VH-VL binders against UPF0111 protein PH0637. Designs and how they scored, part 3

Target 1, 226 residues: UPF0111 protein PH0637, of Pyrococcus horikoshii (o58371)
Amino acid sequence: MIKMQVWKKLFAKSPFKPLIRHAEVVVQTVETLEKALDSWARGDYENMKEYAKKVDDLEDIADKIKSELRDSITSKLLMPVQRTDILEYLHMQDKIADAAEDTAKWLLIKRNLDSIPNDIKDIILKMGKESIKAAKLVYEAIKQLDNVLESGFAEKEIKKEYKIIKQIEEVESKIDGLDSKLMEIVFTSELDWKDGLYILNIARTLSNISDKAKDTAERIRVLMNK

## First folded at step 1 (VH-VL)

Design a11 (framework fv_amivantamab_arm2)
Fold by ESMFold2-Fast, scan of step 1:
Structure a11 (fold): chain C 226 residues (1-226), chain A 122 residues (1-122), chain B 107 residues (1-107)
Amino acid sequence: as target 1 above (226 residues)
Amino acid sequence: QVQLVQSGAEVKKPGASVKVSCETSGYTFTRYGISWVRQAPGHGLEWMGWISTYSGYTNYAQKLQGRVTMTTDTSTSTAYMELRSLRSDDTAVYYCATEGPRYFSTWGFDPWGQGTLVTVSS
Amino acid sequence: DIQMTQSPSSVSASVGDRVTITCRASQDISSWLAWFQHKPGKAPKLLIYAASSLQSGVPSRFSGSGSGTDFTLTISSLQPEDFATYYCQQAYSFPYTFGQGTRLEIK
C-alpha cells in the first residue's frame, strides 16, 4: 500500500496521476478475470479458482487505493478541476473492478463446468476479451487526460482523448450485441435452468464491466469541460 | 522441474486401438489441463483435444469425436489418450502438453511430452 | 472452427537475415495466440505466448506482434539453429487450431 502522504504529494503534481495509479490496478483486475474465464471455458476449475481469488485480491487493493485517494483530497490542494468531479470519476473507475470481482464470484458458484455448452462459453470468452479492451481503454483515457492538462488543453490532445472515449463506447456496444445473442441462445436451448441462471449472471456482471467503463468515459467528458 | 513423459512407440493394425500415456511431475497435476496434439508425416500439427485434470471435462476435435477418449489418473499424475478404429492416416507422432505451472498461465503449451510414434500398418 | 492461415508456407534465408512470418485468424482472437518452433525428432518449443510475450529461455531475437486477426513472428538476425518449421496456434476457443506451418530453410 502507498501511504496517504504519498497520495497528497501526487495530487499536488496532477489531479490525474493518482487516478492513473488506481486505473493500473483496475486493468490488472480485469486481465486476471480474463485468465479465470479462460480456465473456466477449458473446464479447469482449480486454475479458475486461483485466478478468481486473485481478482478478489486485486479488487481489494483497488478499493483501498480508492479510499486513500478519497481521504487525501483536501481543501488546501489547488486543482484545475472540481474535487467532486474527481471523486465521481474515481467511484466509476473503481466500479469496473467491482464488476470483475462479481463475475469471479459467479464463476466460483459452479464446480462441475462440463454441462455448459461450448457455444455459450465462446460468447462469454468474447465478452471477457472485450471487457479487457474496455479497461485498457479507460487506462489510456485517463493517461491521455493528464496529457490534455499538461498541454494546456491543446486541440490535438483533446482530439486523441475523444477518439479513446469513442472506442470505449464502441466496445460497450459490441458487448451489448454479444449479450443479446447469448440471451437468445440461453432461452432457445435445452440448458438446465440452474446453468441458465449461472450463465445469465456471469453475462450480466461481464456486461457491467463495460457499462462502468462507459460511465467512467462520461466522467472524463465532464473533467475535460472547463 | 516440470516434466511430461510419454509411453513408448506402438505399431498397430488397422481397426485396432492405441492408448498413449503421459506421466507428469514437478507440479500439482490437477492445476493445469492437458492437450493432445499429433503430427502425421509430412503434415502440420493437429490438435486432438483437451482434458481438465481436475474435473475430467473433455473437449475433442470434431473429426475425432467418437474415436478418441481422454482420461486421467490423479493418483499417478498421468493422462491417457485412447484412439480407436485406427486407420493408416492415424500414423503420427502423438504429443501431450500442458500450459505450465507459473503464477499466470502462458496461454501456450509448455512443457510438451517427448512424443509417441504410432504406426498403423497391415 | 477458427482457421489459422500462415504466410509464407516456406521461406529460404541466410544466417543474419531478418525473417518475418505472418498468421491470420478467420475471426478475432484478441491476443490468444502462441508461436512454436518445431524441429524433426523433437517436441515443439513454445517461443511466444499471448501474441507478444517472449517465453523464458528463448533468445531475444524472436519477437511477436499483432492482435485481433493479424499476427507476426519476427527473427531479427537468423542463426543456424533457427532453421525449423514455425506454427501459430490460437487458444481463444475450442477446438484449438494451428496454422499449417512455415518451413524456414537455408538458401
Scores: ipSAE 0.006, ipTM 0.441, lowest interface PAE 13.4, mean pLDDT 84

Design a12 (framework fv_amivantamab_arm2)
Fold by ESMFold2-Fast, scan of step 1:
Structure a12 (fold): chain C 226 residues (1-226), chain A 118 residues (1-118), chain B 107 residues (1-107)
Amino acid sequence: as target 1 above (226 residues)
Amino acid sequence: QVQLVQSGAEVKKPGASVKVSCETSGYTFTDYGISWVRQAPGHGLEWMGWISAYNGKTNYAQKLQGRVTMTTDTSTSTAYMELRSLRSDDTAVYYCARDYGDYLFDYWGQGTLVTVSS
Amino acid sequence: DIQMTQSPSSVSASVGDRVTITCRASQGISRWLAWFQHKPGKAPKLLIYDASSLESGVPSRFSGSGSGTDFTLTISSLQPEDFATYYCQQYNSFPWTFGQGTRLEIK
């Protein structure tokens, strides 16, 4: 656990260093969700359940860090960027972990995993792996934003940041494509109605991970405007 | 449309270093990692290591520990693999492959023959 | 490290034959297995990923199956261009590991 006084010191050094710490936990959350999805695809309910609970724990840690960071931003702390822009960024970044938690909750609803066809499981696993890329790219983006600030907003560092933002957008586009393919399979398949709802909600919450990553990337553009 | 083009064959003496390049086109370079795989004459494929084109993070095979370095140049969409302290058993065809983020090797370079002889 | 073992090491077949190649992992790798075709002097070519998904542009005579530790690549009706060495690869855990290869030769 990190105390509030530590966050104040990090904010004094850079407005982005506390956000980098939060992003580390967000990445851990999505990586743990991928482990839950691997177990889910194998029909291993008990290990899936264990990883799903770890996702919930990590999201709780991310949410606690978010609350501590909000409380640490004071009117007396001078910052090179607006406090409201930092808080809006933090909110979007935290929603990535929220989406991972939502996905884990949906996985837990069904105990008999054998009724889900393997072609559906395969697409969901691909969406999961792309979601990890999205989360890691957000982590790299906020780290690069710290470099942009340290360089005095140098052109070359800004260009590196925009490259990372574009990569996040491309990952989100790929997940959208997988989601569309999955929707077509579900619609034309002879799935039990409840299994259909189950799969559609897993896909929706997985897609939301990359949607929130893209939203977070858009907030980085705002932070670049000081 | 996706293409990986490697540098030409090399002949090196034991103890020397070799640096192989892999120039990519037809996709966004920083979306994918690059893995390096080699095949010695009469042997199967052996993974050497991986580099992320988006953050530069590397992961090397333990048996090559301390001898291999992988880098990327985003401005030229090119990956590099440098192998130092060459031994005769490093004679192999070296391949670069596009790695879909720990997912699959979907496109490969044509290979670069490195011969190490005294 | 995860060890990948292929069988047979070599197989002789005629055009039109059905050929099966097996790959076994030393520990569970879920569906994280790919099959590659390799010809001397050429780049390896991805055929199958996620154990059973056919890569775009690969003929439908190629198919993959299996999960966990045991996997199979099948060529339903062998064509002249299919004579090559075939490799399986796991991407469940670093380091990535390949099977030793199965050489498919004309009878």
Scores: ipSAE 0.000, ipTM 0.377, lowest interface PAE 19.0, mean pLDDT 84

Design a13 (framework fv_amivantamab_arm2)
Fold by ESMFold2-Fast, scan of step 1:
Structure a13 (fold): chain C 226 residues (1-226), chain A 120 residues (1-120), chain B 107 residues (1-107)
Amino acid sequence: as target 1 above (226 residues)
Amino acid sequence: QVQLVQSGAEVKKPGASVKVSCETSGYTFTDYGISWVRQAPGHGLEWMGWISAYNGKTNYAQKLQGRVTMTTDTSTSTAYMELRSLRSDDTAVYYCARELYYDTSGFDYWGQGTLVTVSS
Amino acid sequence: DIQMTQSPSSVSASVGDRVTITCRASQGISRWLAWFQHKPGKAPKLLIYDASSLESGVPSRFSGSGSGTDFTLTISSLQPEDFATYYCQQYNSFPWTFGQGTRLEIK
């Protein structure tokens, strides 16, 4: 367990450095989920289960980091950003890992994967790849926010940040389009109702990854204005 | 007082494996990560990889991927680095160094170094 | 991987001299750079972290500056114990990478 004093040292350097470290774990969580989805699409339950367990482990690590960061932030730290805004950002960023864990839990519900049609698997895999892009863009955004602060809020650095935020919004829109397409296929298909419920919940939790990434990007706007 | 104490020098033949230990004291072991850095004779410092004593998570240099394994034993506050399929160009002094979890704001304390010689 | 290039590769100086060593990153690393002193038979020693922050216990004659891709280590008045090899190291992204080293020798 990382002690409170370690995180206080990181906060003393930059209010965003601990958030960048948390974002690294969030990216790894979503990347590990893609490996679970790849195994799932191949009908490989055992490898899927292994990667799903790793997603759960990584999300637990993210939660532990989050809890320790909360305890490390004190009113005596002279930060250029409000404590409440940092905590709200951290909460949203952590929700991305939560959505990945929820997706992994849904994958584990079904053992016989052969009943799921390949056209449905293909769309879900595309949603998974876009979800990785969303998570990585959030990581880039929080790193760029540190550059904004270091530059004294220079307009050029702020503009780079807004470009990243726009890219996150574009990824979320693309995933929403894929989700809509998937829902049409599921509704008109000959899928067993249990398989339909299974697929729709996987899609919902995958869409939540990009939804929470977009919410996190909105918190970055708040941090930039303080 | 913080100390990192490494195991003694090793002489190995090509194809063998070596496991170097780094016993720590004077701080809470699980609060920090451990990086491994080596220096071949006449060459500079080369980072090999990092392990978190908090959760056992590792990150290895790509050139060593598949040949290196880093582990920790919390009960003895000891980190280990095992390098397999040794080649003559693995001859180097190997160091362990303490760093913050995911962050090397400084390798503030280093082990004394372990010379590993690989020769036929 | 981020390549770190130091210059010069070696420098000869006398006690009392001002010595400057530079380090260049192949891509932007913000301030995430450390400087180390290394003497034969000894472990490396941290001097500077975050490009310009002096490590506790390190003499004030050592200073660091720079950001982005260009960094400098300065020794304002060289002492006998300062003759060593100096390395820069980036920690912006994995893998961590070191410069090739600058050997500081007695003139």
Scores: ipSAE 0.000, ipTM 0.403, lowest interface PAE 15.8, mean pLDDT 85

Design a14 (framework fv_amivantamab_arm2)
Fold by ESMFold2-Fast, scan of step 1:
Structure a14 (fold): chain C 226 residues (1-226), chain A 123 residues (1-123), chain B 107 residues (1-107)
Amino acid sequence: as target 1 above (226 residues)
Amino acid sequence: QVQLVQSGAEVKKPGASVKVSCETSGYTFTDYGISWVRQAPGHGLEWMGWISAYNGKTNYAQKLQGRVTMTTDTSTSTAYMELRSLRSDDTAVYYCARGEFSGYDLPYYFDYWGQGTLVTVSS
Amino acid sequence: DIQMTQSPSSVSASVGDRVTITCRASQGISRWLAWFQHKPGKAPKLLIYDASSLESGVPSRFSGSGSGTDFTLTISSLQPEDFATYYCQQYNSFPWTFGQGTRLEIK
């Protein structure tokens, strides 16, 4: 179809250019989730619902691109890297958007947002902001990988890539720290048990965004070596 | 060749319901969304809602919430729009339109349209 | 909802004229705007998407420009078949919204 022809042309230029386009949608998905979280923290259910729906729509688009790229990769293309490594990378990058969608779904199951304490909301918002940073760093990493390839795997470009991977790992570590602090607050709070489950699932799915970003970065290292 | 073929004209009484179909061909049905757009005589185009053929998610125009239902049948590559509690001001030509993914961002534009279905609501 | 306002609501022109139609969005929509031509008894026809990309099969006399909130459709040399109503549509966010239309009439 039209989309498959577009992806085949992009793969002919670089195996990473189609992955960069997919990463752009992943970033938009996480950025939109942040808007949903901002509305959530203000107790604005209707705006939160609207942004949550947009997160779902963007994840559907990311999944559709993933499907198109998988189909294009299985055709007979001459690529400088192994197809299996590209597919494994794509799978992990797409899981970042999946985690954002899961978070949006959890936000939607509760109507009365005023029962959630502000100190809990503040930590969740910080986790959201760091999740955006993780997604943007993944986008920068895949763009830099294209630069690595264009340079013939020059040492200078490889070093830049490792710096970005290190930053992704640092963001994931920071989110883990925020999650630990959140658990301590939940344990010492007087939250209704349903609100506790609600918050813990939001935190789990938010943490999963950075966990998948780190997994994606690990797959970038594989693509650089083979 | 992409085609969207709609069901034929309908004449309904106020208070009745109408269900318009949009049978698609020439592309992978589940890769696109379908929007419904209507045009009343002497008026402009009005978007009614959108449905994803991929997962059935819908978004309806606020003024039609509660009166409109959009569905898809993947086995026949067909989209449906049902409008209930018909009023005389629902008299319009109803179009289905395919939303094409641009590859860069969320939004879709409508690249292929059905021929239109005239729905007349009169006593 | 994002409101789309077209100017003018109607315009009279002669074959060979350059015609310009504008569309303003009530908030930023980046490049996510399409232009449609609509003739009585026919389905709307896509002319321009992503603000400036010409749909295949559409004559080169049609062009689009703009980004953010201000957009323009230009017909460089009007032909008899171009007399129609033109609509802009934003697809930045739900709900999708159309301009009120610009009716292009023979002078």
Scores: ipSAE 0.000, ipTM 0.400, lowest interface PAE 15.2, mean pLDDT 84

Design a15 (framework fv_amivantamab_arm2)
Fold by ESMFold2-Fast, scan of step 1:
Structure a15 (fold): chain C 226 residues (1-226), chain A 126 residues (1-126), chain B 107 residues (1-107)
Amino acid sequence: as target 1 above (226 residues)
Amino acid sequence: QVQLVQSGAEVKKPGASVKVSCETSGYTFTDYGISWVRQAPGHGLEWMGWISAYNGKTNYAQKLQGRVTMTTDTSTSTAYMELRSLRSDDTAVYYCARTPDVEYFGYSHYYGMDVWGQGTLVTVSS
Amino acid sequence: DIQMTQSPSSVSASVGDRVTITCRASQGISRWLAWFQHKPGKAPKLLIYDASSLESGVPSRFSGSGSGTDFTLTISSLQPEDFATYYCQQYNSFPWTFGQGTRLEIK
């Protein structure tokens, strides 16, 4: 009961303030994944495992917040935007943390990290750094959406929001380019097939972070137009 | 990185008041609450109360209701606990601990009390 | 107030032993229970949260289980540094309450 009252209080201030709190945990999740990736690249399995566990903990927290927000939204709560749109936004934002968790799970599958070439590790690390940028931009976007609402949907604030959305799309495009380069290296190397599967799944789940960030940005467009 | 530093030991007479401070660093102060916990010599841990750093709302243990006041100062990232009408059985080590902020974060179960101050000994004697 | 009762009040054990400490709540608290280790002259240390989640940096020999009203803390292979007093604490509802503590002593 106390949790529902807290969320209803935040929703009374703005439908976006609870979403901002959730976004903060999503950013922490992706930042923690980057620490796991750094340990992974150094061949430090034990530190990687610790950070991977922290990613799981943070994703669990994000999911619990999502459930609490969903439970706090009722037909009697007066909001300036549709409940379905808020829930769809929250779902997409939470999927960013899910992608980070999936990446951490793939990292843990292999204990001997020395068999992975450094050129492959370098690209994965670059993808990781860009994924942090994507998550932080989503956090900026939801904060800016609150400013859009406070301004009465002023054109100037809407333009700032679209600029952030464009930056998210640019980060996703850059990660796509890194993924393509990685695929070429994996295909042309004499990497063991199991190591190939391992790397390709890490890259896939890692690129999903920016893909879900882009999906979240599309939900923001919907919220601004309604 | 995250650190809670408490004020130094206090010696008070029965009937006096004591105010203990808890200066925080290494995190966003207003994102967490602060709990106060004490331990009298030869006794167990006793939860005294909780305060939101976001809006200053408090919840106090019933047995201390009317004698305890908890406050925060966001400009210095510091929490305070004042206990009035001191008795000899208030002699204890007093701790502050970082906890979820149920008023702001909306999640009261995020790791529990994960970071603690070093403790402040308060002795009540004539 | 939710009353937390620990059993036993004290236990004597040897290094390498499996030790189990029990905590009972006077009403249902779901999984909202933490376990703390407390040594003289030190602040308490969080070991387990949400009944069964191991806090970062805590050795894997510590584990927690239970839900509702009955909870246990297990130390699978006792080490010299584990001799301390252990407390359970519920955070289901205010006021938060601690058990009376279980003192773990060298046999």
Scores: ipSAE 0.000, ipTM 0.405, lowest interface PAE 16.8, mean pLDDT 85

Design a16 (framework fv_amivantamab_arm2)
Fold by ESMFold2-Fast, scan of step 1:
Structure a16 (fold): chain C 226 residues (1-226), chain A 123 residues (1-123), chain B 107 residues (1-107)
Amino acid sequence: as target 1 above (226 residues)
Amino acid sequence: QVQLVQSGAEVKKPGASVKVSCETSGYTFTSYGISWVRQAPGHGLEWMGWISAYNGNTNYAQKLQGRVTMTTDTSTSTAYMELRSLRSDDTAVYYCARSWLTPYDKEDYFDYWGQGTLVTVSS
Amino acid sequence: DIQMTQSPSSVSASVGDRVTITCRASQGISSWLAWFQHKPGKAPKLLIYAASSLQSGVPSRFSGSGSGTDFTLTISSLQPEDFATYYCQQANSFPLTFGQGTRLEIK
């Protein structure tokens, strides 16, 4: 913990505010992916393609923000937390948007959506909805980390942060359960092998959204250690 | 059709407060931010602040910090901007504009604007 | 705060002319710049975003270019409805800032 008086003299503004802005774009990327998934499930390839393209654009924006923040953070002379820890946090948070982009890319490789059974589509949609919860919780976590720092690592703020981290872990666990159920359905179904590969890759990249959200939460634990 | 409709003109005395509303329709309110921009007579555009309709996060221009509050009501898809301790130099047309959650969105820069609300501050 | 400076402050032109307006940022803003058209009694209208992308519904005679600190808005063949005040706006960081405006007037 740095001395509060020293920190207040050096910094008028929290260094985590730019990370919060990046997290907002990450949330929008996952929300836009969910719109692509809704169109996909309805067999609406045209709207799915438009939302998938928007996911790519949002990931590009997130990556651009990441690059600018990386340059800004590394140029600082003094920081209340280790620069490498902040950069690793940023990298993990950005990987959430990368996973959303990967999912959108997989959605686009197939035009005939009618061959995918509705029970498979339903599980994929549930995974997408839970992925939004994971992204939103990461956003809440980085906002709360800002409160932790501004309070001088007060125990009450640290406890709030750990509650959010636990919620992220719970969402990731739920998505893992959905993924396992989906894999069983795909394995036991009469799906064409190409459709099987298609679905399994969509599920893998969707699961990666929550996996990266959990990884991001673990980086927050590191930032709170001192 | 995306629309942003603002409340009507206001006349206030110095020291009073004004609260301007911006009712939105035709899009998912919580997927965008709202920025507030004003223009005093004979002057250019001045950004006042931004609010995320997703989570209520705000960022205010330093000049207005402590005098301005921006809020949203998701149930009515409406954004609000309250300016306190009004001065004669706050006389301006106030606009709300749809923005992305962050100003970095290359597709959703201030693409739709409210019609403007004239706020006159006089003795 | 990032200061945005436009030049010229005013320009007089005739219908059919090629008009260029420049905008300079006090620090690097990458491509995060928008151009707006503002007419009296109306709300501002987005013309260009991300320095060079044309907003839907905006005539192709409008174009934007530049990156970093120097940006240009070009109107290739001026029309009567183009006489207005033009503003640049940086979208790189809070607080968002506008240029002082360039008034485009009939010659």
Scores: ipSAE 0.000, ipTM 0.420, lowest interface PAE 14.6, mean pLDDT 84

Design c01 (framework fv_ciduvectamig_arm2)
Fold by ESMFold2-Fast, scan of step 1:
Structure c01 (fold): chain C 226 residues (1-226), chain A 122 residues (1-122), chain B 110 residues (1-110)
Amino acid sequence: as target 1 above (226 residues)
Amino acid sequence: QVQLQQSGPRLVRPSQTLSLTCAISGDSVSSNSAAWSWIRQSPSRGLEWLGRTYYRSKWYNDYAVSVKSRITVNPDTSRNQFTLQLNSVTPEDTALYYCARDLGYEFPLDYWGQGTLVTVSS
Amino acid sequence: QSALTQPASVSGSPGQSITISCTGTSSDVGGYNYVSWYQQHPDKAPKVLLYEVSNRPSGVSSRFSGSKSGNTASLTISGLQAEDQADYHCSSYTSSSTLVFGGGTKLTVL
């Protein structure tokens, strides 16, 4: 109840300020996943497991904030943008944290990490670092959208927003390139087929982080367009 | 509305376990929207967060690196309380210990217990 | 050693403005808006003054304001009063889901 009153006050100021709060937790979720991936690459199952559980907790917190924001936005407050567009944005942004949780879930399936070649681990770690960049760019994008609104949709601020959206698209493209390189290594390696499935699912869920970041950026275009 | 009441021994011998309890009223220790933290304060070092426990689908703990090998923070849903256990104490663990409600990231530690001065000496 | 850096002491006269800094890294203060400030009088538990860098809880004087630039958060107290003499602590969440504090700043008035 106290949190609902806080969110209503923030929505009265700007429809985007509560979304910025949610984006901060999403960034922290992806950053925590990178720590799980680092432990995973070192063969440290116990520390990996601990960070994977923290990813699950942070995603639960993001989901709780999302639910509180949904309840607050359905109030009879007047807003400068359509409520359905805000809710669709929130849904996409939350899917970034979901993708991080899915990746952590896949990491936990295998205990003996020594059978995974280091060249595969290296690419997965690079994908993880780029995923952090994608999440941080989404955070910058929603902050900039608030600046666009506060400026009365000034051309200079809109231009800054489109630059951030382009950077998100570039990061997603880089991750696609890393995924292609990983596929080549997996296909030509002497990998056990179960290890192959394990790696492919980690890569798929990890790539989904930047895919959802790109989807979130597309919702920002809709919010600017009306 | 929320009140936290601390109890436990105020004198602990070196190498023994420091054990404190925080009783909660006005909220539930298993609330999905809160975590429950222990913080200590030494005269020269200021405040130091030690760890927390919280319930989502299951119980989780987070601990500060400096105490991680010696600390356990445990909830007790039947008594609506949580405890601090700190093993193998040294005189450097002498401090004023607080429990607090932790709403996470953008929110403060909004309710604090009264504090318990624990002295570690022979 | 404290994770966040604060000056050990600051002083001012009634009616002046003073500022207390809290410096961390990009993985705590610089990365997020998760900074809180606490006031502590002798023999009392800390009391929250500000959270989320600049938000005031109900009952906290508007003389207390907060800001952040890069890796440094700042607490400003305007119109300094004798009752403001206390210890001031900053805190921030980290990218590791832990909470860290500064070393604390003793404010002396007069």
Scores: ipSAE 0.000, ipTM 0.418, lowest interface PAE 17.3, mean pLDDT 86

